# Designs tried in a protein design chat: VHH binders against F-box protein At1g48060. Part 38

Target 1, 365 residues: F-box protein At1g48060, of Arabidopsis thaliana (Mouse-ear cress) (q9lnf6)
Amino acid sequence: MKPQEEEEKNENMARKRSKSSSSLSIPLDIATDIFLRLPAKSVVRFSCVAKHWSSITTAPYFTNSFETRPNLLFFFKEADRFFVVTVPKPNRRPNESVSHTSSQILDSYQTPYPKHSCFTIKTESVHGLICFQRGTKPIVWNPTMRKFKPLRKPDKSWESLTVFLGYDPLERTHKVVAMPCDKASDECRILTLGSADQESWRTVKTNYKHHPSRGNRKNNYGPCRCINGVLYYLAEIDRHRLIGKFAFLGHSNVKNSLPMWVLEGEKKGEWSTYNFLPLSHYDRRLEFHFKLIGITNDGELIYVPNTVFKTFEVIYIDPIRKTFSLVKYEGVADKGFRQRNGLGEDKPLRGIQYSPNHVETLLSL
Key: E = the ipSAE of ESMFold2; O = the ipSAE of OpenDDE; V2 = 0.75 times the mean of E and O plus 0.25 times the DockQ between their complexes.

## First folded at step 14 (VHH; framework vhh_7zox_3)

Design z6 (from y1 with D104E N105G; at its last look DockQ between E and O 0.63; V2 from the best seeds 0.65)
Fold by ESMFold2, look of step 15:
Parts: structure tokens; sequence; C-alpha cells
Structure z6 (fold): chain B 365 residues (1-365), chain A 122 residues (1-122)
């Protein structure tokens, strides 16, 4: 929201609260606090029953303050259907070397598979949104609100590009960054979601010509991370691998964001790699069935199966404390889930895409 | 060197049975999910059955109830018992390790054998 729009919204909310509290006996700020403690599914459902609740739950203050715990989102396609499942992060147990536990899924849904939409390369989940590409056309997805928003192509003349998703914590806005990836370039495009110029890409020159890395199509994960308003991504300059970074900290004007790079590699002597114990250290049979997809916000490595047969299991490893946790998530891949969703009892789930550290967001696309 | 060697194929009448074997070497067999894919003449690959490293099994709808997959980790051998065979089961059957599908719908494997022919004909 712009400052002028925020003041007008706050003035309207203040007038509504004064009027409502004198006649309803329930203060608006108390109702707001109650809603902030509910699951996103419940908040969406309550928003459908009255404009008063919808006014509270759609306001920028509410959506920016809505608390959800990071979880693991996964999704897959089967025939003409698109399935989305959310599972919780397990409780951390200090000093426990090995654990095997069970947990329930948080939510699941299915929708018809769009004929002309297919995930090929996606970003990490960034403040509840995921961005992917279909060719040179970016598409933003809010899994909580179950909405997809195609964006304009960043540049009609670009034949190939890589898309990144970031978040500016000061402005509380998402940024989509597109870079050419077929040749080294010092030019990129930035689009701010939810702004007055949301439909327009801005041109930004980078400090160096570089070649950003494409995502891994098998796992559909781009090699990037957004941390505290800074987007970090892998890139190459003259066959030297480096980490690019793009800062979004500042006003709604992206002129306060300046791209920069840090070289990676021991040839220069500035960086070293950190080696973690392989999965085979904990159980030799697991190394080839599970794949590493990322790290939780608490620093745990996340290993997920390529193929899910009768049980859905995820492995969390704290590489510093050297702990191992295997969690069996009930309510997915079992007979009940398969019957409820019209899936075959004996057909493994395959082609599963995962997004760790996903939070639910009520942001409207 | 990794090798997967299939055997047990042949010509059989409709309603008959065959047992396919796949002997593996050059990798830690008991750590891999193993399975069978088949290719009918002029067609693409079709997944048939898997068995995970922990023994969980999966079957394509077209073979469920008729085929049974099993493994003997002591012998590094994968089996497929095929019963009530139909002409539609005619294909080259490949033993494969780590059967996966890409988001684009392409089958991938860590390892695959040369295949054994199964022909179901009167």
Amino acid sequence: as target 1 above (365 residues)
Amino acid sequence: DVQLVESGGGLVQPGGSLRLSCVASGFTFDSYSMGWVRQAPGKGLEWVSDISYSGDTGYADSVKGRFAISRDNAKNTLYLQMNRLKPEDTAVYYCAAQIEITWEGEWEFDYAGQGTQVTVSS
C-alpha cells in the first residue's frame, strides 16, 4: 500500500472500529488478534461469511502480520489433476541423535491440471509465493489462495531467461527479477508485485556482465535464495562460478537496489566449502532413495523421496549437531488419501516437486 | 561397471505365465528401488512395476493383480512373475534401477538392462 493509501485505509479502519465497538461489544482489534492465531484455511472460510471479517482479513496490516509456521509444500500431477499437499516441520529435539516419528498433513487439495501450464523451472517459496516459467513467460503462484498469475514477458526480444523471486522486507513487497541466460548480460528486468506499475518491467543494469545458472529441471529448483531483502543466486563469469546478489532494501523505487557479485572458489583464496556428512553415514540404504532439496530455516538438511510408495517419509538432518530425524507423514500416499483423491492404490507418486520453508500467505494476486 | 541382465522371456499363449529375472552387479543392489518398464513394438516406454529398497511395491493399473514383483537381495536379483498374460503384454521388458519421471513426462533411470522379449500369441 502507498503511504497516502495506508493513511486513508487506517482512517477508515479507525472509524469502523469506533462505530462497531460501541454497538457490538467486541472490539475490532481483539477480533483481529483472534484471527491472526487461526490457520489460513479457517481465515479464508470466515472471510466468506461477512464483509466485516473480510475487511479485517484482507487488510495489509492483517496479511503482513498473519502468523504461520514454515512447512514443507509439495505438489505433483496425475493424469489431468494437480495435487498440492502441505506437511508441518517436525519438532526439534535437542541432543536426540536419531528419531523416527509420525505426523499428520496440514492440508491438501486438487484442481484440474491446466492444459497449457507446466512447471519447468521454479523459484524457492518466498514469503508464500512461488514463481515459475513457461518459456519466457513468468507465472506467480499463491498455493494458499490457490491462484496463478501470469506476468507479461520481461522483454519481447529475449529468447531465453531465468526468473528469480525476492522479497523486500522494508516495503513488504515481492520482486520478480528476470535475467537473460543464453549469453552474458549486464541487464535485467524487475517487476514489483502489487504495485501501481505491476504490469511493467523496469530495466536495471548490473555491475557486471554475467551468466546466471538455470534451475535443475528434474528437481525443478532454481539455485537461489532470498535472505533479508537480498537475492543470492549462482552465476558464471568466464567459467568462474560466483554468487550474485541483488539487494531490494529501500523505498518502493528499486533505484536503492544495486546488484553485486562475490566470487566463489578457492583459486582466489576467499572462500571455502563446508562439507556435511552424507546421508549414507546415518543409514547406508537411504542415499539413493532420498534427495537433498534444501535446508529448513532452523538449519536442518531436508531429504525427500523421489518416489512415494505406501508411506511418505522425509528426513531432517542437523549437520552441526549430527542428528537424524525421519518423519512419516500420515494422511498422504496411504489408502485413505488415495481413495479420497481417486488415485490408484498401487501406483507410486512420482514427479513430486517440493518447496521447503513455505509459509501461508493471504496476499491477493 | 554396472550390469543388469534380464532373462526369462519367451513366447507364451494368452493366459499363460512367465517369470522374468534380472541379475544385478556393480552397485549396492539392496539400496536401490528396482523395477520393470516395457516397450511394445512401435510404442514408447511404459512403467510396469517397482519395488522399493524397503520392499514396498507398486503396479501399473494394466498389470495389477496379474503381475507380482519381488527381490532377493542376497542374490542381487529382481523378479517379475507374470500371470494371465494378454496379447497387450507383448513387449521388451527392461530391468531398471531408480525409475523416475521428469516433470515433462520423460522416464529416467540410474541403470537399465538390455531387455528380454515377451511375446503373447496364439
Scores: ipSAE 0.540, ipTM 0.844, lowest interface PAE 1.9, mean pLDDT 75
Fold by OpenDDE, look of step 15:
Structure z6 (fold): chain B 365 residues (1-365), chain A 122 residues (1-122)
Amino acid sequence: as target 1 above (365 residues)
Amino acid sequence: DVQLVESGGGLVQPGGSLRLSCVASGFTFDSYSMGWVRQAPGKGLEWVSDISYSGDTGYADSVKGRFAISRDNAKNTLYLQMNRLKPEDTAVYYCAAQIEITWEGEWEFDYAGQGTQVTVSS
């Protein structure tokens, strides 16, 4: 019984175990479509699980296509922690003049915050990014990615500067704009985020010397607004306050009206002033406890609490329809929230910053 | 004119008690959250306690369990019962309406009183 036959059998068995792990690789297009439909939080999680998925979710085509609904983002500091909460805007109930509803939070997290670091909030959420300023250095924050990017000082010689955040819808890029605010200047610095040259500030001259306003710290509408790629901001020119094209909600000295500047016609850059009923018209008791932080994309005024004790409520008012909606967000500031986050039971939440119409972006900073 | 007038401060021994009062006028007291802040010698302003317009209360960790805030809307009066006083509680106490803090950590008020001195010393 010839020994040769045994060797052939062993070679054939070794070949069969190349089990083609047909890694059921989801086609790229299908995977992309699936991810585009997922919450940003889920996408980020998946990107951490597999390199292949990360390659999809970090690709410019994906990042540019990823769109979320506008939500309300708010954040606050407690000790050395930075708390970030996202809550959904409720659906409008056009047929109800007054409504009370409850909603759940979409997302919440905390991140370490250096106690000695004072970040000044400079911008609203602009296509998912928020800009801070620490001294003379801008800091860009992506709440979705939970990343902070400190930027270089725009100009070494500037002692005082203001920072704006814009978005160019044509280039699909964020731009950080810096201007001196201690002196009249016709110079600004622009840094384009995501560009290969992210480290360089481009110098742009304006047609006039001006002093950009830092805005009122109490006004949540920030000192600037980006509309269709144009930055609108308040500045002083020749000692005359030129109301730059800011949609600002101002308290008129008239106790019973809320003036709002509205940009009429994107092309003409014309602003109109509207007078709305104050919150006190709906409920006098709420006037001193809620502050106007802006308007939703669908035209509702957003009132948020100044100080939060046991419950977190937001008021949405349609100023045209004169509808009032009180939304209680469950899981915020309640006993459970406080316990989960190691917050004191008897300590009000203060210094809360709000970003209306916040969209999530997966942009890597 | 808006006025907040504090009273009830004084000298007390450690372990003693004081009751502060603040009488408000010139604004709709019942529509405001009210509170107390204090400033010790050489220190910054410190938040002590708040009571919301709805009656919710808050306390700083340093005074929790010892101090009690209350209000009488009919009398436009805010109270702070201070028990088991410590030398560290020595400060000028201010009554304030709508106590808030900026992002930068600065305390802000719509209205504040002139303050009442509390001294805890043996």
Scores: ipSAE 0.777, ipTM 0.913, lowest interface PAE 0.6, mean pLDDT 85
ESMFold2, look of step 14: ipSAE 0.519; ipTM 0.841
ESMFold2 (binder alone), look of step 14: mean pLDDT 85; pTM 0.851
OpenDDE, look of step 14: ipSAE 0.765; ipTM 0.913
ESMFold2 (binder alone), look of step 15: mean pLDDT 87; pTM 0.877

## First folded at step 15 (VHH; framework vhh_7zox_3)

Design a1 (from z6 with S33N; at its last look DockQ between E and O 0.62; V2 from the best seeds 0.00; counts 0 for: pae E 2.04 > 2)
Fold by ESMFold2, look of step 15:
Structure a1 (fold): chain B 365 residues (1-365), chain A 122 residues (1-122)
Amino acid sequence: as target 1 above (365 residues)
Amino acid sequence: DVQLVESGGGLVQPGGSLRLSCVASGFTFDSYNMGWVRQAPGKGLEWVSDISYSGDTGYADSVKGRFAISRDNAKNTLYLQMNRLKPEDTAVYYCAAQIEITWEGEWEFDYAGQGTQVTVSS
């Protein structure tokens, strides 16, 4: 059946050429370069207007090359709605040791609340994705594309588990790792996102039976970090606390300093401790209203409010240069935002979750 | 040790007024968001009002326009002025620090007092 097959291929090729020639007035490689430099919101908007543009922006080469600046993501629940806000990290270094500036939010949206989403275990944002869980069912979220993907339970017999999210930069894939957390175990389950069978969990044995840490919800440190394809997390072996190759932000009650463990070199296998000045050194009134949620990729401590009244402010501290920057973000928590979203004007926003170092990704779930 | 001591509760007729006070000790009061929650007989906790470390206020819809929260950082004292009281305001009122809500919908506090009874009887 060679003649019919080749005729059909020629007709399909002619139709494809006609669409390409008539749909865009600029060369495809030029369009690709333009799209790679746009904000994710703009790329999504342009992709919606033409199938030809959508084929460019959904291709693996494009999605793997697309990169945005790291941002701060925060989200909260109100009634049956889920609210998500993205704010830019300040990129301008202040000329002063103390600064107070204002900025605009990058994006906000609301969506119907996913039923029974649980945030008892929250990963950091790893190449634009966040993983959390509802009981023993992991849920992957792409805030940029506004998609949630529930995954199969890693093991039907597990009554509790801890989920971690990693990224393999060679394969350019995310990996979800699950471990039982009600007992020490030397088995875990790994699932690769974006594979043809991303619902398949494979079993991997570890060198040690261990009990992973869950993190502290109030301090929002999270249970893990993924650096250059290596997942680092806190665990416990035989009642001894293990600190793996993980940049852990410890919070202590010492009023004059904060401990932090920083990995200075993965190849060295060395760990260093640094003591940083508390918030009260910079402004005594802020000590307990803001919580430390992590470190930006540039080494700045980031503090966020627990409760947001009329203004949303974030504190960035460079502990080396000893700079303090408070940024007020416009477009959230104010009267206009509350009215447009049906929020009470005199009710503070509460139960806010934060994810620093969030990059936008066009990855489909 | 942290201590929050409420006072100013009592029995009042509908339409009356009361002023609650809460004296704080054992923590850096002016760095904390402070507020009031209440528990009516046989009911769960209900958020009433809070005031941020910087003086911004928030009110539940059921009390807005009738209650006024304030703080005096020099005296480590939180206040709640309650006007035009209704029988529905009858509850034990608790002074609390860092009022938050869990994703499960439960109220949490860093610190809370023992409460003061407010009874509005017709």
Scores: ipSAE 0.513, ipTM 0.840, lowest interface PAE 2.0, mean pLDDT 74
Fold by OpenDDE, look of step 15:
Structure a1 (fold): chain B 365 residues (1-365), chain A 122 residues (1-122)
Amino acid sequence: as target 1 above (365 residues)
Amino acid sequence: DVQLVESGGGLVQPGGSLRLSCVASGFTFDSYNMGWVRQAPGKGLEWVSDISYSGDTGYADSVKGRFAISRDNAKNTLYLQMNRLKPEDTAVYYCAAQIEITWEGEWEFDYAGQGTQVTVSS
């Protein structure tokens, strides 16, 4: 039985092994489209599964294209934990003057928070990022990525500074702006996030010396607002309070009206003042328990609780339509939430910080 | 004028009981969350208990199971029943309306009383 037949069998077995498992690689475009439609949490998870997916989700084209619906983000500290919760804004019910609805949370997590490190919230959510300040050092936070990035001190000589967070829609970059607060100054430091030069503060001079205000968190939308790439903030110039074009939601001493400054025309930078009905108009009791934190992108005033006991409720008021919507968010502050998170049953949640109109970003800090 | 007047403090032995009262005036008491905070000698302000306008109650871990907060809206009065008192409970107790905490960890109130001294000592 001739030796030639054995050699042919061995060659045929070798050819069968090279069936390259054509790993059905999803085309890049299809994969991109799929990921753009996924929740940010899911995208982040997928990025951890495969390097190939990570390459897609970390690419600038993807991160720039990733857009989420504006949501309400809130966070609070308990002991050495930082709790972060995202809840959806309910859809408007235009035909109802008063509505009560329930909603579920979108996401929640906790992260370690050093007890001894107090950082101050300085900004609202700006295209998915929030800026804190620890002493004279800014800290940028991406809630979606659950990452904190401490920045260097903008200027070694500055003893007191304020930090603002902006977004340049043309460059599609976040910019951290720092100014001294102890003295009137015409100097600003600007750090562009994501740039190769992230470690360097650029010096920019303003046309006038001014003293930026730190703002009062209780009575305003925030110390600074970025609108279409422009930072609006309160500052003092020559003892005259130049109200930087701040949407100031202040309690006017007038017990019965809520003054609101609205930017009219992004290009002209003109502000108009409107008087709205206060929350007490709808329910007198609520005035003492809810605070105005801002306005939704669709024009509803957002009232959030100061202290949360058993239920978490948010009030949305359309000041034009005079509609009132109370939204109960289930899974927040209830027994289940507390148990899952190791929170006491009889301890009110306090010190809750709110970021309206929060969008998720996959930006790597 | 808004007033919160605390009473019921005093000297008590360990294991004893006290009942604090706070009479409120000058604001809509029934619409406010009310609570108690205390300050021990050489220590910072500590939250003790809250009662919401709706009647929900909260307690610090240090007093849970020993203290009971209640309110009588008809009398504009806040109460704190303190049982099984310990030396560590020695403090000035303040009645406060709308107890909040800043992000920095500072306690804030819309209104607060002058306080009543509670001393637990053998």
Scores: ipSAE 0.781, ipTM 0.916, lowest interface PAE 0.6, mean pLDDT 85
ESMFold2 (binder alone), look of step 15: mean pLDDT 86; pTM 0.863

Design a2 (from z6 with E108Q; at its last look DockQ between E and O 0.54; V2 from the best seeds 0.00; counts 0 for: pae E 2.003 > 2)
Fold by OpenDDE, look of step 15:
Structure a2 (fold): chain B 365 residues (1-365), chain A 122 residues (1-122)
Amino acid sequence: as target 1 above (365 residues)
Amino acid sequence: DVQLVESGGGLVQPGGSLRLSCVASGFTFDSYSMGWVRQAPGKGLEWVSDISYSGDTGYADSVKGRFAISRDNAKNTLYLQMNRLKPEDTAVYYCAAQIEITWEGEWQFDYAGQGTQVTVSS
């Protein structure tokens, strides 16, 4: 019984175990489509699971295509922790003059922050990014990615500066704009985020010397607004307050009206002033406890609490229809929230910052 | 004119008690959250306690379980019962309406009183 036959059998068995792990690779297009429909939080999680998925979710085509609904983002500091919460805007109920609804939070997390670092909020959420300022250095924050990017000082010689965040819809890029605010200047520095040259500030001259306003710290309407790629901000020119093209909600000295500046016609840059009913018109008691932080994309005024004790409620008012909606967000500031986050039961939440119309972006900083 | 007038401060021994009162006038007291802040010598302003317009209360960790805030809207009066006082509680106590804090950590009020001195010493 010839020994040669045994060797052939062993070679054939070794060939069969190359089981083609047909890794059922989801076609790229299908995977992309699936991910585009997922919450940002889920996309981020998936990107951490597999390199292949990460390659999809970090690709410019994907990042640029990823769109989320506008939500309300708010954040606050407690001790050495930074708390971030996202809540959904409720659907409008156009047929109800007064409504009370409950909603759940979409996302919440905490991150450590340096105790000694005071960053000032300078911008609203602009296409998913928020800009802070620490001294003379801007910091860009992506709440979705939970990343902070400190930027270099725009100009070494500047002792005081203000920072704006814009978005260019044509280039699909974020731009950080810095201007001195201690002196009249016709110079600004612009840094384009995501560019290969992210480390360089471009110098741009304005047509006039001006002092950009830092805005009122009490007004959640940031000192600037980006509308269709144009930055609108308040500045002083020749000792005259030129109301730059800011949509700002101001308290008129008239106790019973809320003045609002509205940009009429994107092309003409014309502003109109509207007087709306104050919150006190709907409920006198609420006037001192809620502050106006902005307007939703669909035209509702957003009132948020100054101080949060046991419940977190937001008021949405349609100033045209004169509808009032109180939304209680469950899972915020309640006993459960506090316990989960290691917050004191009897300590009010204060210093809460709000970003209306916040969209999520997967942009890597 | 808006006025907040504090009273009830004084000298007390450690372990003693004081009751502070604040009488408000010139604004709609019942519509405001009210509270107490204090400033010790050489220290910054410290939040002590709040009571919301709805009656919710909050306390700093340093005073929790020892201090009790209350209000009488009919009398436009805010109270702070302080028990088991410690030397560390020595400060000027201010009554304030709508106590807030900026992102930068600065305390802000719509209205505040002139303060009442509390001294805890043996």
Scores: ipSAE 0.793, ipTM 0.922, lowest interface PAE 0.6, mean pLDDT 85
Fold by ESMFold2, look of step 15:
Structure a2 (fold): chain B 365 residues (1-365), chain A 122 residues (1-122)
Amino acid sequence: as target 1 above (365 residues)
Amino acid sequence: DVQLVESGGGLVQPGGSLRLSCVASGFTFDSYSMGWVRQAPGKGLEWVSDISYSGDTGYADSVKGRFAISRDNAKNTLYLQMNRLKPEDTAVYYCAAQIEITWEGEWQFDYAGQGTQVTVSS
């Protein structure tokens, strides 16, 4: 596989600086700035070849400053393997009403999947992390660093729970929120990741007894979102602080419509409703092969396949401009990918889970 | 009022052939991925084959090279040609729409038929 254009340019720039001053050390702040502009896999690659560069890329100041563009993450299991693929979102094309394009995947890997294990997807990707639960045990996953971290049970007496993942931009920390599902409660448990309180759950009282909706096992999105430090979920909205717009995508009994609810302001709590054209308006043959999983940060509806046979295609729809874009991603689902990963040529990929708007993070779990 | 009606099952000797048919009604057949699952006596469901809305096919390892799936969208009909049948192919075969598997490993369908018995015995 060849490096991305940005990776090659930055690698060549680092090589030029090194050659121009062979007898002099490169200042830490200059090297840090160069590495902060590289894709995550390039940073990992350079860290493997030089100990000086590894000390830069593993330092807290570097990992806290690192950023990437949002991508689509998808993952599935087969037998005892867990497969993870990251694909880039397409560049916007404002002048085309219908587009069919091809793109390359950004990364893929596989790892052993624990035998007879079962966990559910409860959160979206929040600042590069995803939180699952296995029974009453939350598990945090960093797909970029390929690491899982099981957390202590919030309460050993709980028979069931729902977990949410949030990110506090002021503290620059992730918080895991757990609530019991089997009865209404005015208490929840909160755990802050990566702090002196690691693995310590604290009890926080809510204003009302409630319990969150369990959600639907079939959808990739649970009934919650985290926006700028505020966690919104269907049962209740915890309003610590709100900036920006919040939107839910839903289904209506009205044929030929796709409702969307948008929260317009923090202090007023006002909602706007919009109805957009469904996928069947653009191509009726695709209606049941693709499912809506959410909206990109750029406001595009994102539809993904239920089952992947020979090609992996994703549909992006701008519901305001009414544009339709189908992107075929190379390097997944084809014969080469299947043979490399032991998947068989004639077996469709199934049980695929998707996380839109996933950013890469070097955060260590 | 969705209906999937299978036919073409029966008793056949090992090495023989059968052709299953499934006639669909009550939904937009050409927009669905269609397929076959089977259930042997005393066992759980086993996926056999799929054909997508666009004609792409998939096969379980146990039937690859012996079975062929096809569809006729003009007749709303799904087919399964079964050749070189073995005793382990004995099962009730179900026609299904939108065959999926949950993360927990459970098979799910939007629609499924009542099944047709295939018995492979000397």
Scores: ipSAE 0.582, ipTM 0.866, lowest interface PAE 1.7, mean pLDDT 73
ESMFold2 (binder alone), look of step 15: mean pLDDT 85; pTM 0.855
ESMFold2, look of step 16: ipSAE 0.541; ipTM 0.848
ESMFold2 (binder alone), look of step 16: mean pLDDT 85; pTM 0.853
OpenDDE, look of step 16: ipSAE 0.752; ipTM 0.896

